# VH-VL binders against Basement membrane proteoglycan (unc-52), part 2

Target 1, 184 residues: Basement membrane proteoglycan (unc-52), of Caenorhabditis elegans (q06561r450to633)
Amino acid sequence: KDRLMFAGDAEGVTISDIEERTIDRNTPFSFFKTGYLTFDGTTDGVAKYWRLPQRFLGDKVTAYGGKMEFEIEFSGSGHHSSEPMVVLKGNQNILVHRVRNQEHVLRSDSPVRITVETYETNYEQLNGAAATREDLLMVLADLDAFLIRATHVAHQTSTSLGDVSWEIAVDRYTPDGLALEVEQ

## First folded at step 8 (VH-VL; from s6 with heavy chain S28T Y106H)

Design u7
Fold by OpenDDE, look of step 8:
Formats: sequence, C-alpha cells, structure tokens
Structure u7 (fold): chain C 184 residues (1-184), chain A 117 residues (1-117), chain B 108 residues (1-108)
Amino acid sequence: as target 1 above (184 residues)
Amino acid sequence: QVQLQQWGAGLLKPSETLSLTCAVYGGTFEGYYWTWFRQPPGKGLEWIGEIYHSGSTNYNPSLRGRVSISVDTSKKQFSLKLRSVNAADTAVYYCARGTYYQYFDHWGQGTLVTVSS
Amino acid sequence: EIVLTQSPGTLSLSPGERATLSCRASQSVSWSYLAWYQQTPGQAPRLLIYGASYRATGIPDRFSGSGSGTDFTLTISRLEPEDFVVYFCQQYGSSPYTFGPGTKVDIK
C-alpha cells in the first residue's frame, strides 16, 4: 500500500495543470493543518493538480481492484470546477475520474474523503468515452503521472491534500490473468 | 456475455412487502452499481436505488423509508425489498447494471408487480 | 431535479427515412452526461448512446447522438423495421438521474 502522510514535508508532491505544462516546483506549501499539505493561492482560471511522487508511478498493474483514498479541503466560493478529480497517465493514454454529485460533496471549509476503486468503470477517457479494462491496465502498466485536482471552485483561496493511499497487491492481478469483459 | 436474470412474486396485496432478486451471469460483479428501476404502465422509468459490491447503497428519497437493497457478492446477486406497498407501486420492475457514471448497459427482463386488494 | 422533455411525442415515418428525436433538459446537463435508450414493448430498455454522442457496444452506426447543454438529439439515419419503438433519454449529470417521457416512432 502506497501512502502519503504529510508532517511538515511535501513528500515529493508538486502542483501543475492537467497537461503538466505549468509545474510549480519549490512551491511554498504550508503545513498548519495537521496531516495536510496546503497551498495558499489562486488558480488564475486554470485548474491545478497535485502531482503525486515517483513511488506512486511505474508498474501499478497490481493496483487493479484496489482502493484509492485521499482527503481534500478548500476555502473559497463560486462555481465548482468541471475538471476531473483524478487523472492517470500511462503508455500515451489518459484516464480520468469525475466525482458524482460534487456539488453536494464538496463544500468550502469542509474536509471530505474521496474514495476511488481502481476499476475501469470508475474512469473514462478525457473526451468522455468509456474506459475499457484494457485501457486501465495499459495505463497502470507504465503509470507516468498521477494527478489529484487541487482547484475545486472558481474563487479559491486555499486548498489542502491529506491522507493519500492506494492499495497495491503484489500477486493480486496480472494483465494475463484478467479476462476482458465482452459486452453485447 | 453479461446477462441479468430476475425473479420474485408479481402479485401483492396492499401493505405487503415486494421482494425481487437479480442474478448476474458473465462478466465481473465488482466495479458496477447494481440498480433497481420501475416503470408504471404507460409511464417512464423511475430510479429506485443502487448497491455497490461492498454493500454501499443509495436510495431514491421518495422511497427511502420503504426501500432496502441487499447484495450477495459470492452469488453475484442483489435484491430489492419494498415495504408497505400500495396501488401506486404497481409497475414493471427492472434490475440493471450501471457504471459509476450512471448509465445502464445491461438490464434484467423485468418483473410485473401488481398491487391489488 | 432536471426535468427532461422529448419531442415529438409520436413520430410517424416510413422504413428507410431519417428520424430526428429531441430531448430537452430544464437545466444544463453537466458534461453532456445524456444517454439514449430504445425500448420495445414488453422488453427492457436497451442502451443506445451514452455521453450524448457515444454508441454503446453493438449499436449500429445508423444511430447517432449529438447535443450539449439543454438540447440533445438522437438521429436514426435510415429506419429499419425493428426501429419503430419507443426511445427515452436519460440524464446522469446530477442526482436524481431522470428519464424523459419518451418518443414513439410509429410506422406511417
């Protein structure tokens, strides 16, 4: 199980946009909230993401079926971001997870735990097309980016990430051991 | 090929409890939201509720006090109970497979449930 | 909740003709999370389109979906005999996930 516990150290986490074009290295993070990594600032109209560190990347096929969890909190107002909450990139493919009913789930100054089980049904293509099991396994086989949305509302002043975990099983699943579901 | 097969009693009296079961054949059970719908004669579909393989449920608020959905992952089955039925509960009931994003790609054959005194 | 309406209520056409069905939402549907279903009398609905424009597995290419915001369209380029049934739209952009009243495609 991969975990991020923040205790005065960003643990290699950085901030970028979804295209990873604007990577904020050496971002002045704060740690005033116990267990959280906090960024104080505006997004300038572009959604920002927490980029997870190298230990969450590489061959993560054994994460299939595993539970991904993290806590987020933000301060601000305005419309909720329409951008994906989670972005996985690997083998030149991108899969995204959008949170259902986020208007009711995400509120200012109200910490919330997000849970995403690692199944293709919980992801989709960036253009909204369905993700297949093969798509997900291909991404997991050589995961080169793991992004969690840091921008949640239009007028955001602060955002925090905490208690990130991803279940990784050593011998749970292999690409050859998972049969593709045949749909009618 | 994924197939859903449902069964249960189709004739009830007022105040009785509706009980239906849906079995999933083919495909995987994990990763989907197993859902119940109903369709009154000549009307549209109404979402009743859903259950995840872990047992987590969501119900239509209009039916929340009367609805219970359960799952048996080992059997790849899930069930619907609707308590205190009345004539307004007369409908064809469907089980369905939904993704996290809540479109439904596989359906049971439907069960007509008639509530009559 | 988002209320969906469909027009026309009944569409009378002949085999081989083009069918255009409309689905309108009372408010904008997030991310075009709109699905179309086909239902033959006495049978369960069959998923045709999801995400407003993506065909489900096994659906013929004569079916196509388009639209965004509050206005969506299902097009059947060339009607086959088995296509003369009822079509429902469904939004899943926000809970509760609601269905339209349906459009019946009738044979002229």
Scores: ipSAE 0.830, ipTM 0.902, lowest interface PAE 0.6, mean pLDDT 93
Fold by ESMFold2, look of step 9:
Structure u7 (fold): chain C 184 residues (1-184), chain A 117 residues (1-117), chain B 108 residues (1-108)
Amino acid sequence: as target 1 above (184 residues)
Amino acid sequence: QVQLQQWGAGLLKPSETLSLTCAVYGGTFEGYYWTWFRQPPGKGLEWIGEIYHSGSTNYNPSLRGRVSISVDTSKKQFSLKLRSVNAADTAVYYCARGTYYQYFDHWGQGTLVTVSS
Amino acid sequence: EIVLTQSPGTLSLSPGERATLSCRASQSVSWSYLAWYQQTPGQAPRLLIYGASYRATGIPDRFSGSGSGTDFTLTISRLEPEDFVVYFCQQYGSSPYTFGPGTKVDIK
């Protein structure tokens, strides 16, 4: 499994917009909240994403059937972002995850653990159309980007990312092809 | 294409237990919310409950004390039991596949359950 | 809880005509997470539209959906004999997820 613990180091995480046109590799981060990467700076009014490092990219087909987990906390107020929570890019395709009931799940100054199981039903195409199993496997086969939303509300003053993990599944057979179960 | 096929006894007496099973063919079993609905004659759908492949369940509060849903992941099947039936439980019962986002893209053929007295 | 209302309750039309069915939500539906189903009496519902505007697999292109916020529309461009049945909407933008009461499309 791959993991980010943020023990005083950003571990290669950067901030970008969803198109990755403005990757800020010099962003000053705080680590005063143990186990979290915190950004208190101005986002320039643009939706920002935590951009995960290279070790989360490449051939990740073995992650199918596993789960992605991370913790978030933010401070701020106003309307919740309409942007996806997770963005996966690979093989010239983009799949996104939107947190259902996010206004009930995400509250200011209240840390929350987000779990996204790596199944097609948890993802959509960027335009909102359903993702197929083949769409997801193709994206995972050559993953170019793994983004986690960093801007959650309109008047945000702080955003934090913690305890990122991505677990692989144990190989098993199904009637519908290869399916993997998370290694326990 | 995903297909859902359901079966079980359709005629019950008061106080008996309704038992239905739904088999899933095609598609991924994992990640979906395997759901039971019912529809009394001439009325709208009522959500009964759901089960995730992990065995985690969620039930309609109005039925919570009488309902149980179970899953057999190896056979890609899930089952409904409704205890202590009465005439108000007469309905067509449907199994359905719920996506993560909770719309229902595939449905079983339905089973009319009649509770006689 | 988001309450869905549908209008009209019954829509009387002839084969070949265009049907327009309305679904209104009591609150804005996040991401336009609104589905439409068709149901023939005695048969299972059939998903027609999800995400307000995407046709489910195998649904003919005479069915289309539109709308956002609180106002959503199902359109059947040319009614076929099999289309004279009941249609209902469902929101999945926020829990609890709720269904509309239905619109019956009746043959004139």
Scores: ipSAE 0.613, ipTM 0.824, lowest interface PAE 2.0, mean pLDDT 88
Fold by OpenDDE, fold request of step 13:
Structure u7 (fold): chain C 184 residues (1-184), chain A 117 residues (1-117), chain B 108 residues (1-108)
Amino acid sequence: as target 1 above (184 residues)
Amino acid sequence: QVQLQQWGAGLLKPSETLSLTCAVYGGTFEGYYWTWFRQPPGKGLEWIGEIYHSGSTNYNPSLRGRVSISVDTSKKQFSLKLRSVNAADTAVYYCARGTYYQYFDHWGQGTLVTVSS
Amino acid sequence: EIVLTQSPGTLSLSPGERATLSCRASQSVSWSYLAWYQQTPGQAPRLLIYGASYRATGIPDRFSGSGSGTDFTLTISRLEPEDFVVYFCQQYGSSPYTFGPGTKVDIK
């Protein structure tokens, strides 16, 4: 199980856009909230993401079927972001997770834990097309980006990321060895 | 090819308990929201409830007190129980496979359940 | 909740003709999360389109979906005899997820 906990250090987490261009590099993070990494600043414009560090990347095929969890909190108002909450990039493919019922799940100044089980059914292509098991396994086989959305509302003044965990199961799946289900 | 097959009693008396089972063939069970719908004659679909492979359930609030959905992952089956049925519960009941995003790509053949004295 | 309406209620056409079905939402559907289903009388629904424009697996290319926001369209480029059934839309952009009343395509 990979885990990211914050106790006064960013642990290699950076802020980027969906293209992984580092932004706000000179804006220091704050750690006033116990267990959280906090970015104080406006998040207007292009959606910002927490870019997870290298230890969350690489061969993550064993994460298939495992539970991904993280906690987020923000301060602000306005419309909810339409950008995906989680972005996984690997092997020249991008899979995203969009959180349903955002208006009910994400509220200002109300911490919430997001759970995403690592199945293709919880992800889709960036354009909204369905993700196949093969797609997910290929991405996991060489994961080179793991992004968690930091921009949640149009007029945001602060955003925080809490404990990030990703269950890594027994090494039982490989892209070539895992049987693909037949849907037809 | 993923197939859903359902079975159960189709004729009930008022106050009895509806009991249907759906079996999944040709696909994985994990990662989907196994869902029950019903469709009264000449009407649209009504969402009854769903169960995740882990056993987590969500029910239609209008039916919550009467509905119970269970899952047997080892058999790749899930079941619906609707207690205290009345004439308004007469419908064709469908099991379906749903994703996290809640569109439904595979359906059972349907079971007509008639509640009559 | 988002209320879906469909028009027309009944569409009378001949085999080989183009069918255009409309689904309108009472408010904008997030991410264009709109699905189309086909239902033959006495049978279960069949998923045709998801995400407003993506064909489900095994769906013939004569079926296509388009639209965003509140207005969505299902197009059948050339009607086949088996296509003369009921079509309904479903939004899954926001809970509760709702279905349209359906459009019946019958033979002229």
Scores: ipSAE 0.898, ipTM 0.944, lowest interface PAE 0.5, mean pLDDT 94
Fold by OpenDDE, look of step 9:
Structure u7 (fold): chain C 184 residues (1-184), chain A 117 residues (1-117), chain B 108 residues (1-108)
Amino acid sequence: as target 1 above (184 residues)
Amino acid sequence: QVQLQQWGAGLLKPSETLSLTCAVYGGTFEGYYWTWFRQPPGKGLEWIGEIYHSGSTNYNPSLRGRVSISVDTSKKQFSLKLRSVNAADTAVYYCARGTYYQYFDHWGQGTLVTVSS
Amino acid sequence: EIVLTQSPGTLSLSPGERATLSCRASQSVSWSYLAWYQQTPGQAPRLLIYGASYRATGIPDRFSGSGSGTDFTLTISRLEPEDFVVYFCQQYGSSPYTFGPGTKVDIK
């Protein structure tokens, strides 16, 4: 199980756009909220993402079927971002997860836990096309980027990320095909 | 190819409990939202509720007090119970497979349920 | 909620002709999350199109979807005898996820 626990250190997390261009390189993170990484800044312009560190990247095929969880909190107002909440890049493919009913899930100054199980049905291509199991496995086989959206509303003043975890499963071959068991 | 097959009693009296089961063949069970619909004669589809393989459920508020959906992941089956039926519950009931995004790519063959005295 | 309307209510055409079906939403559908279904009387619906323009697996290329915002179109380039049934749209851009009333394609 891959985990990020913030205790006064960003643990290699950076801020970027969806193209992984570094944004606000000189803006320090804050840790005033226990267990959270906080970025204070406006969200004018392109959507910003938390770029997860190297330990979340590489061969992550065993993450298939595992639960991805993280907590987010933000301060601000305005329309919710239409950009994906999670972006996975690998083997020249991009898969994204959009949170349905986002307007009822995300509210200012109200921390929320987001859960995304690692199945192709919870992802789609950036253009909206369905993701196949093969697509997801190919992305996981050589994961280059793991992005979590940091921009949530149009007029945002602060955003925080906390308690990031990604379960790792063990592959088992059964008569019915590949079965996965999540390791604790 | 994925196939859904459903079964259950099609004739009920008022106040009885509707009970239907849907079995999934030829595909994975995990990762989908297994859903029940109904279609009254000559009318459109109504969403009844859904269940995830973990057992998490969502129900139509108009039916929430009477509806129960359960899942048996080991059998790749999920079931619908609708309590205290009346004539307004007469419809063809469908099970369906939905993605997280809530379009439905596979359907059961449907079961006509008639409620009459 | 988003209310979907479809036009025409009934479309009378001959085999081999082109069919154009319209689905209109009362407000913009997020991410073009619109699906089209086909339903033969006495049978379950069949998914034709998702994401406004993507054909579901196994769907013939004579079916195509287009549109965004509030206006969507299903096109059948050349009608086959089995295509003369009911078609309805569904939005899944926002809850509650709603269906259109349907368009019946009749043989002229």
Scores: ipSAE 0.876, ipTM 0.927, lowest interface PAE 0.6, mean pLDDT 94

## First folded at step 9 (VH-VL; from v1 with heavy chain Y103W H106S)

Design v6
Fold by OpenDDE, look of step 9:
Structure v6 (fold): chain C 184 residues (1-184), chain A 117 residues (1-117), chain B 108 residues (1-108)
Amino acid sequence: as target 1 above (184 residues)
Amino acid sequence: QVQLQQWGAGLLKPSETLSLTCAVYGGTFEGYYWTWFRQPPGKGLEWIGEIYHSGSTNYNPSLRGRVSISVDTSKKQFSLKLRSVNAADTAVYYCARGTYYQWFDSWGQGTLVTVSS
Amino acid sequence: EIVLTQSPGTLSLSPGERATLSCRASQSVSWSYLAWYQQTPGQAPRLLIYGASYRATGIPDRFSGSGSGTDFTLTISRLEPEDFVVYFCQQYSSTPYTFGPGTKVDIK
């Protein structure tokens, strides 16, 4: 199980756009909220993402069927972002997860836990096309980028990320085929 | 190829509880949002609600007070209960398989439920 | 909720002709999250198009979808005898997920 627990260190997390261009390189993170990584700054313009560190990347095929969880909080107002909440890039493919009914889930100054199980049915292509199991496995086989959206509303002044975890499953062959068991 | 088969009583009296079950064959159960619909005679389809394999549910607000959806992952089945039925609940009921985003690629054969005194 | 309307209510055409069906939403459908279904009387709906323009697995290329925002179109380039049934649009951009009333394609 891959995990990020912030205790005064960013643990290699950076801020970028969806194209992984570094944004606000010189803007320090804050750790005033226990267990959270916080970015204080306006988010006008291009959507920003938390770029997860190297330990979340590489061969992550065993993450299939595992639960991805993280907690987010933001301060601000305006329309909710239409950009994906999670972006996975690997083997020249991009899969995204958009949170449905996020206007009912995401509220200013209200922490929320997001859960995404690692199935193709919870992802889609950036253009809205369906993701196949093969697509997801190919992305996971050589994961280059793991992005979590940091921009949630149009007029945002602060955003925080906390308690990031990604369950890793163990492949096992049964008489009925391949089965995945999540490691705790 | 995934197949959905549904069953349950098709004739009810007013105030009774509608009960239908849908079984999934030939496909994975995890990762999908199993959904119930209904279609009154000569009318369009209405989304009733959904359930994830973990048991998380969402219901149509128009029916939320009367609807309950349950799941048995071990049997790859999910069920619909609609309480306090009346004539307006007469319809063909369908179970279906949907992704997280809720387009539906597989359907049960449908069950006509008639409510009459 | 998002209310979908469809036009025409009934479309009378001959085999081999081109059919154009319209679906209109009461408000913008985000991300073009619009699906089309085919339904034969007495049978369950069959998914044709999702994401406004993507054909579902096994769907013939004579079916195509287009549109965005509030206006969407299903096109059948050359009608086959089995295509003379009812077609529904469905939005999945917001709950509750809703369907249009349907367009019946009749044989002329």
Scores: ipSAE 0.883, ipTM 0.937, lowest interface PAE 0.5, mean pLDDT 94
Fold by ESMFold2, fold request of step 13:
Structure v6 (fold): chain C 184 residues (1-184), chain A 117 residues (1-117), chain B 108 residues (1-108)
Amino acid sequence: as target 1 above (184 residues)
Amino acid sequence: QVQLQQWGAGLLKPSETLSLTCAVYGGTFEGYYWTWFRQPPGKGLEWIGEIYHSGSTNYNPSLRGRVSISVDTSKKQFSLKLRSVNAADTAVYYCARGTYYQWFDSWGQGTLVTVSS
Amino acid sequence: EIVLTQSPGTLSLSPGERATLSCRASQSVSWSYLAWYQQTPGQAPRLLIYGASYRATGIPDRFSGSGSGTDFTLTISRLEPEDFVVYFCQQYSSTPYTFGPGTKVDIK
């Protein structure tokens, strides 16, 4: 299971747009909310994403069938963003997760836990078509970006990310137990 | 190809509890959102609620307090209970398979439930 | 709750003709989360279109969908004998997920 706890440390999380333009400067994140990484800066008119560190990337096929979870909180008002909540990029493909019923789920100043099941049934292609199992496995096999939305409403004043976790399958091979099947 | 087979009592008296079960054959049970609908005679479909294979549920607010959906993952089955039925609950009830996004690509055969007075 | 309306209530056409069915939502449907189903009386629904415009697996090319916001259309380019049944739309952007009242495609 990979986790980010944000106990006074950003743990390698940065902020980017969906195209992953790197922020040139170390912006100061706030940790006043225990267990949260908080950003109070303005959006400069573009949607922002929490960009997860390298340990969430690479070969993540063993995460299939599990779930990823994180907490979000924001302050602000106005229309909810139409941007996806999660963006996974890998093997030159992009899959997204959009939170259903988000106007009732996401409320200003109210933390919420988001759970995304690591199954193709929880993802779409960028164009809105359904993701296939092959699409998801291909992206997970060589994951090069894992983005979580940071800009949630039109007039946002702050945004926070907390308690990120992702279930990764435990190696089942043991001398006396189940083993992963290996074929020639 | 996934197939859904449903069963349960089709004739009820007012105040009884409607109880239906849906079994899933073929395909993967995990990752899908198992859903109940009803369709009163000559009328449109109404979404009743869903259950994820882990047991998480969401229900139509109009049925809140009367409805529960449960799952038995080892049997690949899920069930609907609707308490305190009345004549307005007379309908064909369907189970269905959906994605997280709630479009439904496989349906059970339907069960007519009639509530007599 | 998002209320869906469909027009016409009945569409009388002959085999081989083109059918155009409308679905209108009482408020905007986020991300075009709108599906179309076909239902033969006495049978379970069959999914035709999801996401306003994507054909479900195994659905013939004569079925197509379009639209966004509050206005959506199902088109059947050339009616086959088995197509003279009821069609309804469903929104899945906001709970409760709701269905339209249906359009019956009736043989002239």
Scores: ipSAE 0.710, ipTM 0.855, lowest interface PAE 1.1, mean pLDDT 88
Fold by ESMFold2, look of step 9:
Structure v6 (fold): chain C 184 residues (1-184), chain A 117 residues (1-117), chain B 108 residues (1-108)
Amino acid sequence: as target 1 above (184 residues)
Amino acid sequence: QVQLQQWGAGLLKPSETLSLTCAVYGGTFEGYYWTWFRQPPGKGLEWIGEIYHSGSTNYNPSLRGRVSISVDTSKKQFSLKLRSVNAADTAVYYCARGTYYQWFDSWGQGTLVTVSS
Amino acid sequence: EIVLTQSPGTLSLSPGERATLSCRASQSVSWSYLAWYQQTPGQAPRLLIYGASYRATGIPDRFSGSGSGTDFTLTISRLEPEDFVVYFCQQYSSTPYTFGPGTKVDIK
């Protein structure tokens, strides 16, 4: 249900930095690549993020135990970004996901589907320390921002986002069942 | 607070298949990468491979073609098979729990596997 | 693959001394995804440090880690009798995930 398909519309997605400041407002998106939102802004050394719309925000505790998925594609060269791929902010807390093996996973002009399970084991605090289950549930309980990295390499000429979805947990998730399974 | 208990045959002849199983007690099974290592006598650890709870695997290229890892989520167990063993496969084998980022906070007790003819 | 080397192979010290163990990678370890483990003979490894500098749960503060890129250090500020065992570094930035050959901390 929480999905973005980009059929000729940005569906409320904007470009921002990690602090959610809107950048490149006067550079239009394009949709020449079917199913993708494409941004062709110039490389200026500023790390850019797709900022997801309100439908992905608010109370998202039911997403725990599910998964988020999206497609990315970019054109460019140079060193891979050291920025996180996903940034979640909520309840005064920030959790991030960094893609393992990203130099081998993310290649120019090669679309890739990224899947991030909504479990604390897939997230870190911004400084790199491990995320706890409590950290993740607090962020999900009042999600203020959901950012997906848009700048992937140093000399990028275009970046695209496609087929964004966030699956809620299936019947296996219950507050009591999860408490029994995640006790440490 | 998770505990790992492993078992399997410890003495093999060359060309046989090594088979070990690891059972997971406590903690959550979902979201973790269930991993096998080995440690030859007096030497360092070698990462063999991992399996995600969904069944996705990733193996050390040096063992690809001989190794398979499987998972039984209903029993909370995962298993290692290493085919066509030889003396170089003699080692203590460990199962372990890793996060997506692959640091390993819980380990099985180890199983010495000796290959001789 | 990323090859890890450790120096020294054996470190001979007395209780109460500071130990400094080195781990060097053949190529850069992204995001300092490097862990340190302690292993007592006959036992499974114990995680000490992850992310180059974060102590695992329950690890005493005499253990600390530092470094980035290709050069990493484990420091034990004041050796206790139980610390005279073997230590391994491990990188998890790219597959296969590799371990160093170990440094034995031996009582002088």
Scores: ipSAE 0.630, ipTM 0.809, lowest interface PAE 1.7, mean pLDDT 87
Fold by ESMFold2, fold request of step 13:
Structure v6 (fold): chain C 184 residues (1-184), chain A 117 residues (1-117), chain B 108 residues (1-108)
Amino acid sequence: as target 1 above (184 residues)
Amino acid sequence: QVQLQQWGAGLLKPSETLSLTCAVYGGTFEGYYWTWFRQPPGKGLEWIGEIYHSGSTNYNPSLRGRVSISVDTSKKQFSLKLRSVNAADTAVYYCARGTYYQWFDSWGQGTLVTVSS
Amino acid sequence: EIVLTQSPGTLSLSPGERATLSCRASQSVSWSYLAWYQQTPGQAPRLLIYGASYRATGIPDRFSGSGSGTDFTLTISRLEPEDFVVYFCQQYSSTPYTFGPGTKVDIK
């Protein structure tokens, strides 16, 4: 299981746009919320993402069949973002996760835990077309970016990321020696 | 690819419990949202609820308190129970496979359930 | 709850003609999470379109979908004999996931 706890440290998380054309490595984060990485700066409608550090990248095929979890909280008002919640980039391909029912799931000043099991059925291509198992395995085989949405509403004043974890499939190993097999 | 086969009793009396089971053949069971719908004769479809392979459920609010959906991952089956039925519950019931995004690419053959009275 | 309406209720056309079916939502459907299904009487639904415009696997290219927000369209560019059945839309942006009442495509 790989994990980010944010106990007074950003642990290599940065902020970027979805294209990673601008990566802010000097963002002044605060930690006044225990277990959260918080940014209070203006977003002014420019979509921003938490950019996860290298230990979440590279060859992650063993993550297939596992799950990723994180907690988010924001303060603000206005229309919800149309941007994806999770962006995975690898092997020249991009897959995204959009939170269904997000107008009911995401509320200002109300932390929410997001769980995404690492199956193609939980992802789609940027344009909204279905992801295939082959698409997901290719992305995981050489993962170049793992982004989590930081900009959730139009007039956002604060955004926070908490307790990020990614369980690999072997952590779901049964006591009798049977393990989940990842197709390559 | 995947095939869904459903079964259960088709004739009930008022106040009885509707019980249907859907078996999944082929394909991966994990990662999908296993879903029940119903369609009264000559009418539109109604979403009853879903169960994820982990056992997490979500139900149509109109049926909360009467409905439960369960999963048996070892048998690759999921089941619908609807308690205290009445004539308004007469419909063809369908099981279906959906992704997280809830479009349904595979459906069971349907089971007509008639509630007498 | 998002209510879907469909028009026309019945569309009478001949084989080879173009069919245009409308689905309207009572409120905006996020990310165009709108699907179209075909249902032959006595049979289970068949998925045609998801995401407003993406054909499901194995669906002929005569079926296409378009639209966003509250207005969505299914187009059948050239009706085949097997296409004279019922079509309905389904939204999956908000629970409960709801279906339209259907449009019957009748042979003239």
Scores: ipSAE 0.553, ipTM 0.800, lowest interface PAE 2.3, mean pLDDT 88

